# Designs tried in a protein design chat: VH-VL binders against p0c7u1. Part 2

Target 1, 165 residues: p0c7u1
Amino acid sequence: MRQHRQFMDRTHYLLTFSSSETLLRLLLRIVDRAPKGRTFGDVLQPAKPEYRVGEVAEVIFVGANPKNSVQNQTHQTFLTVEKYEATSTSWQIVCNDASWETRFYWHKGLLGLSNATVEWHIPDTAQPGIYRIRYFGHNRKQDILKPAVILSFEGTSPAFEVVTI

## First folded at step 1 (VH-VL)

Design i8 (framework fv_iscalimab)
Fold by ESMFold2-Fast, scan of step 1:
Structure i8 (fold): chain C 165 residues (1-165), chain A 126 residues (1-126), chain B 112 residues (1-112)
Amino acid sequence: as target 1 above (165 residues)
Amino acid sequence: QVQLVESGGGVVQPGRSLRLSCAASGFTFSSYGMHWVRQAPGKGLEWVAVISYDGSNKYHADSVKGRFTISRDNSKITLYLQMNSLRTEDTAVYYCARESEVTYDYGSGTYYFDYWGQGTLVTVSS
Amino acid sequence: DIVMTQSPLSLTVTPGEPASISCRSSQSLLHSNGYNYLDWYLQKPGQSPQVLISLGSNRASGVPDRFSGSGSGTDFTLKISRVEAEDVGVYYCMQALQTPFTFGPGTKVDIR
């Protein structure tokens, strides 16, 4: 019957994942998306190669809704600013999102797309050297009839240099 | 402490209806998907139905589709299973079960039934 | 539907000896996120089922370390390193990769 057939088709359609574009559209309303050919945390706009103290270093990443991170217990920060230390061949965290020198902006786009902008307002006390900015986020993915899954991701900028006048 | 308490079971004749309830406590009911699972006497577990945390999505096993309807009332903190056109093969203990919280752990969530009610017996006999 | 099978269907173990239960799925339960959506449940006599293992190998809260899950794709194993009297019951595997969720037929574990 028509009503029975429509009900079955709707149920089957919502529960089978094979190339259903309508199912994908339903998921896009509540879940985070990355642009085709990109992944969450990818750099969309890198920092400049060089900055002076007093300038603002800016990196734009493929982002996700920051509310996803509020309920997460693995990371307590959205971003780090790290300085390369040659003697130990390691990156040292110099700032996180609790630092007044850093700013985090989330720009909501269409259909689950978004950008995360990280700014570092370079203080006059900053040491010259090689730096990078990292973004720690969580994207919301929802399969049919499963609760939303929160998946972590990390993005890392190309290195840039900070010089003093 | 999480608790799930089923009620509404009993003895009923074939072709009639029963409504099962599952009263939840000890957690934010509206944040969890809920399931019904049944077990015929001396037999194994059979999954029956699921409802999303906001009630927007439902799925019923083929064996009960068109006869049973899962629903929830988040304001009353209660899960329901409306059972119509009952058959002797529907005789079983019916459990309500809570979906696991989506836990973040290196890029994955966990999905299992973390809490179960005590069950309510439905006997369909003539 | 994904069909789940278990072997053996019945097992009698001497206290302190190990036990092993196999579970097989008709389709791979490995998701692209790297996890196997297979869970193990125990139903003790006269009680409701309780979760033991989730995502193939993750032990549930309060479950003793003598229980372990392993496997990937279509073949999974639940092991009990030293069976105790309180472990008597029926063990079920379940796939949670897709609806309808499906259980194995169960393995009854008794003690001598």
Scores: ipSAE 0.000, ipTM 0.472, lowest interface PAE 14.9, mean pLDDT 81

Design i9 (framework fv_iscalimab)
Fold by ESMFold2-Fast, scan of step 1:
Structure i9 (fold): chain C 165 residues (1-165), chain A 120 residues (1-120), chain B 112 residues (1-112)
Amino acid sequence: as target 1 above (165 residues)
Amino acid sequence: QVQLVESGGGVVQPGRSLRLSCAASGFTFSSYAMHWVRQAPGKGLEWVAVISYDGSDKYHADSVKGRFTISRDNSKITLYLQMNSLRTEDTAVYYCARDYGDYEGYFDLWGQGTLVTVSS
Amino acid sequence: DIVMTQSPLSLTVTPGEPASISCRSSQSLLDSNGYNYLDWYLQKPGQSPQVLISLGSNRASGVPDRFSGSGSGTDFTLKISRVEAEDVGVYYCMQALQTPYTFGPGTKVDIR
């Protein structure tokens, strides 16, 4: 950048920002298509910073075949939605994959990647506050000359705010 | 854009050697196990060899064991099949194929094939 | 080695009618993890093979809903609910439970 950041005019700033955003979108596509060097459960697309009741919060994680979890963990949930409780300084589970408000989608990528999309359809009864979404999965590692190994993993979204107005 | 391209096939006399190459593009080659599969003229598919994503593990079909060696160069984004002591029964179209990761074990991407003819 | 067999070896179908192909393995393809390591491939005339079904019943990306795989252990079936002209080719089953991976002999599907 040849110009001091604070002195860029609005049009030049927006054009530069748009170019950076376009490049970032392309880089995210390339990174999403490169499974090696990534950790299962990594957040590929975070939730927005803020939602209203009635909206849909969505997080996309580096995913694995959900059949791995069904075969090896009969009691574990695929996802939780948690609300921060300031008085106890802890996260409280408000719903899981058994809730009608949550959706879990596993998508196979065209280049061998898979993604887990977690949606929370925020009910009108939701309390305002700080929330996060977590994903729990299992990946099967098969070495050609060795027995398969099932490894558990988890991912946690950045926190986001729910407001009633 | 996502593709595998084989090369190195040709006509060769029995007892000689050939090296096949498979150039990958449009995906992260180093993240996938890779296979060689062949098909003799007018016949079915025969699996030949597999190599793990990092090259640490290899397996070859009994019909080619000791004569063929699968290898890869992840920095060059290329899969290889070194074929020694060729026999007339090795005559086939040779395909390289991408394993869908390491745990699913199916071939989701195939090259166009390269013809190897072993004849006197 | 696991031996794969297919039946029939040749099938002629009227367009729009269903087709069914059987695949048998000499030993169970069901792993301790609950998966059947059986895949289906289609090779259209003059083309490279392409995957249709993985892990017994999992339809590959981009494969039409008219294709379905079923079965477990040693007996597997590929069904096409309504055969179209583009479905002409040779269908192969393959086991991926253990090395060496082995293919069935193939079933040639033509349309009348």
Scores: ipSAE 0.000, ipTM 0.466, lowest interface PAE 14.5, mean pLDDT 80

## First folded at step 4 (VH-VL; framework fv_iscalimab)

Design t2
Fold by ESMFold2-Fast, scan of step 4:
Structure t2 (fold): chain C 165 residues (1-165), chain A 123 residues (1-123), chain B 112 residues (1-112)
Amino acid sequence: as target 1 above (165 residues)
Amino acid sequence: QVQLVESGGGVVQPGRSLRLSCAASGFTFSSYAMHWVRQAPGKGLEWVAVISYDGSNKYHADSVKGRFTISRDNSKITLYLQMNSLRTEDTAVYYCARVPEYYGSGSYYFDYWGQGTLVTVSS
Amino acid sequence: DIVMTQSPLSLTVTPGEPASISCRSSQSLLHSNGYNYLDWYLQKPGQSPQVLISLGSNRASGVPDRFSGSGSGTDFTLKISRVEAEDVGVYYCMQGTHWPFTFGPGTKVDIR
């Protein structure tokens, strides 16, 4: 019901204005945008190449409004922290946005631009190895003469190493 | 409806062990990090430990590190705190607490708390 | 670890009068994303703590508008515009900006 209430408020807000200039300004406020030459989920600031346990790994992505994402179902996530497993040649999820050690911050910028910051507070129990951070989001696209659409996207950080020394 | 119910508290002598449990209901337990927070009688709140959604990552407060171990069993929908080498200073009500799945934040505050279970360490 | 302090540690108010509680941190709680990860919790007598305010100023669901949070960096305030009997309890601030999470010592609010 939370998403429904928020959606209804947003729709009502748009419909209360009769000025074409005001409507265009409000319409632009609800549209997600990516910087020129970039796409949603692109890494704006990668993690450092190496971290020790106890440090904070941080990645900044081209973001979108998190209200576009459906989070009423558990197992859906804004982010994963993954560890590379050489024997299987695959990435294993070690935590997601429900994990205490991860933080997801959305910072709204100008004209629909935004950043998503993912932090991983590396616990003392973390296994040494190669890690990466991924961001999962949804951007809202609306053409003036067409209904809004919500499009999923994902971004993946460069790999970084966690060491004990 | 989200519910957290602690159990396993009691009176124990210094140096003994005790295991606390926290039974969860009303949400998908396996998707949430869980915390233990304690409160000594007449005193304030102190964070104790946290465990990731799948149990692979754990962190403990320095005051209990090496003595207490947080764990979970997602198939039983239960959180645990194994307390070894108990000291009189560990006397407290122990709460389990959940962090929310909130849009744009992930986990940054405790949205639900259990009713607590009292642990008294005395000789 | 980040040290949290509160003042006053106790106060008694007449019903309908305002109350103000200060919370200070030993380091800035302002994250690079622009948010202060400071929460306020209320523990009523015999009850578990419950959240009142998150992110410095965001009122939790079901919390009356007579409660408000403000501040940034190292100095934060919880205000109750008109204290009611149901507001009796101990108020705690907590920081989540820096690991590990730490609580203030609490402020006991009583009514005459």
Scores: ipSAE 0.000, ipTM 0.487, lowest interface PAE 14.7, mean pLDDT 81

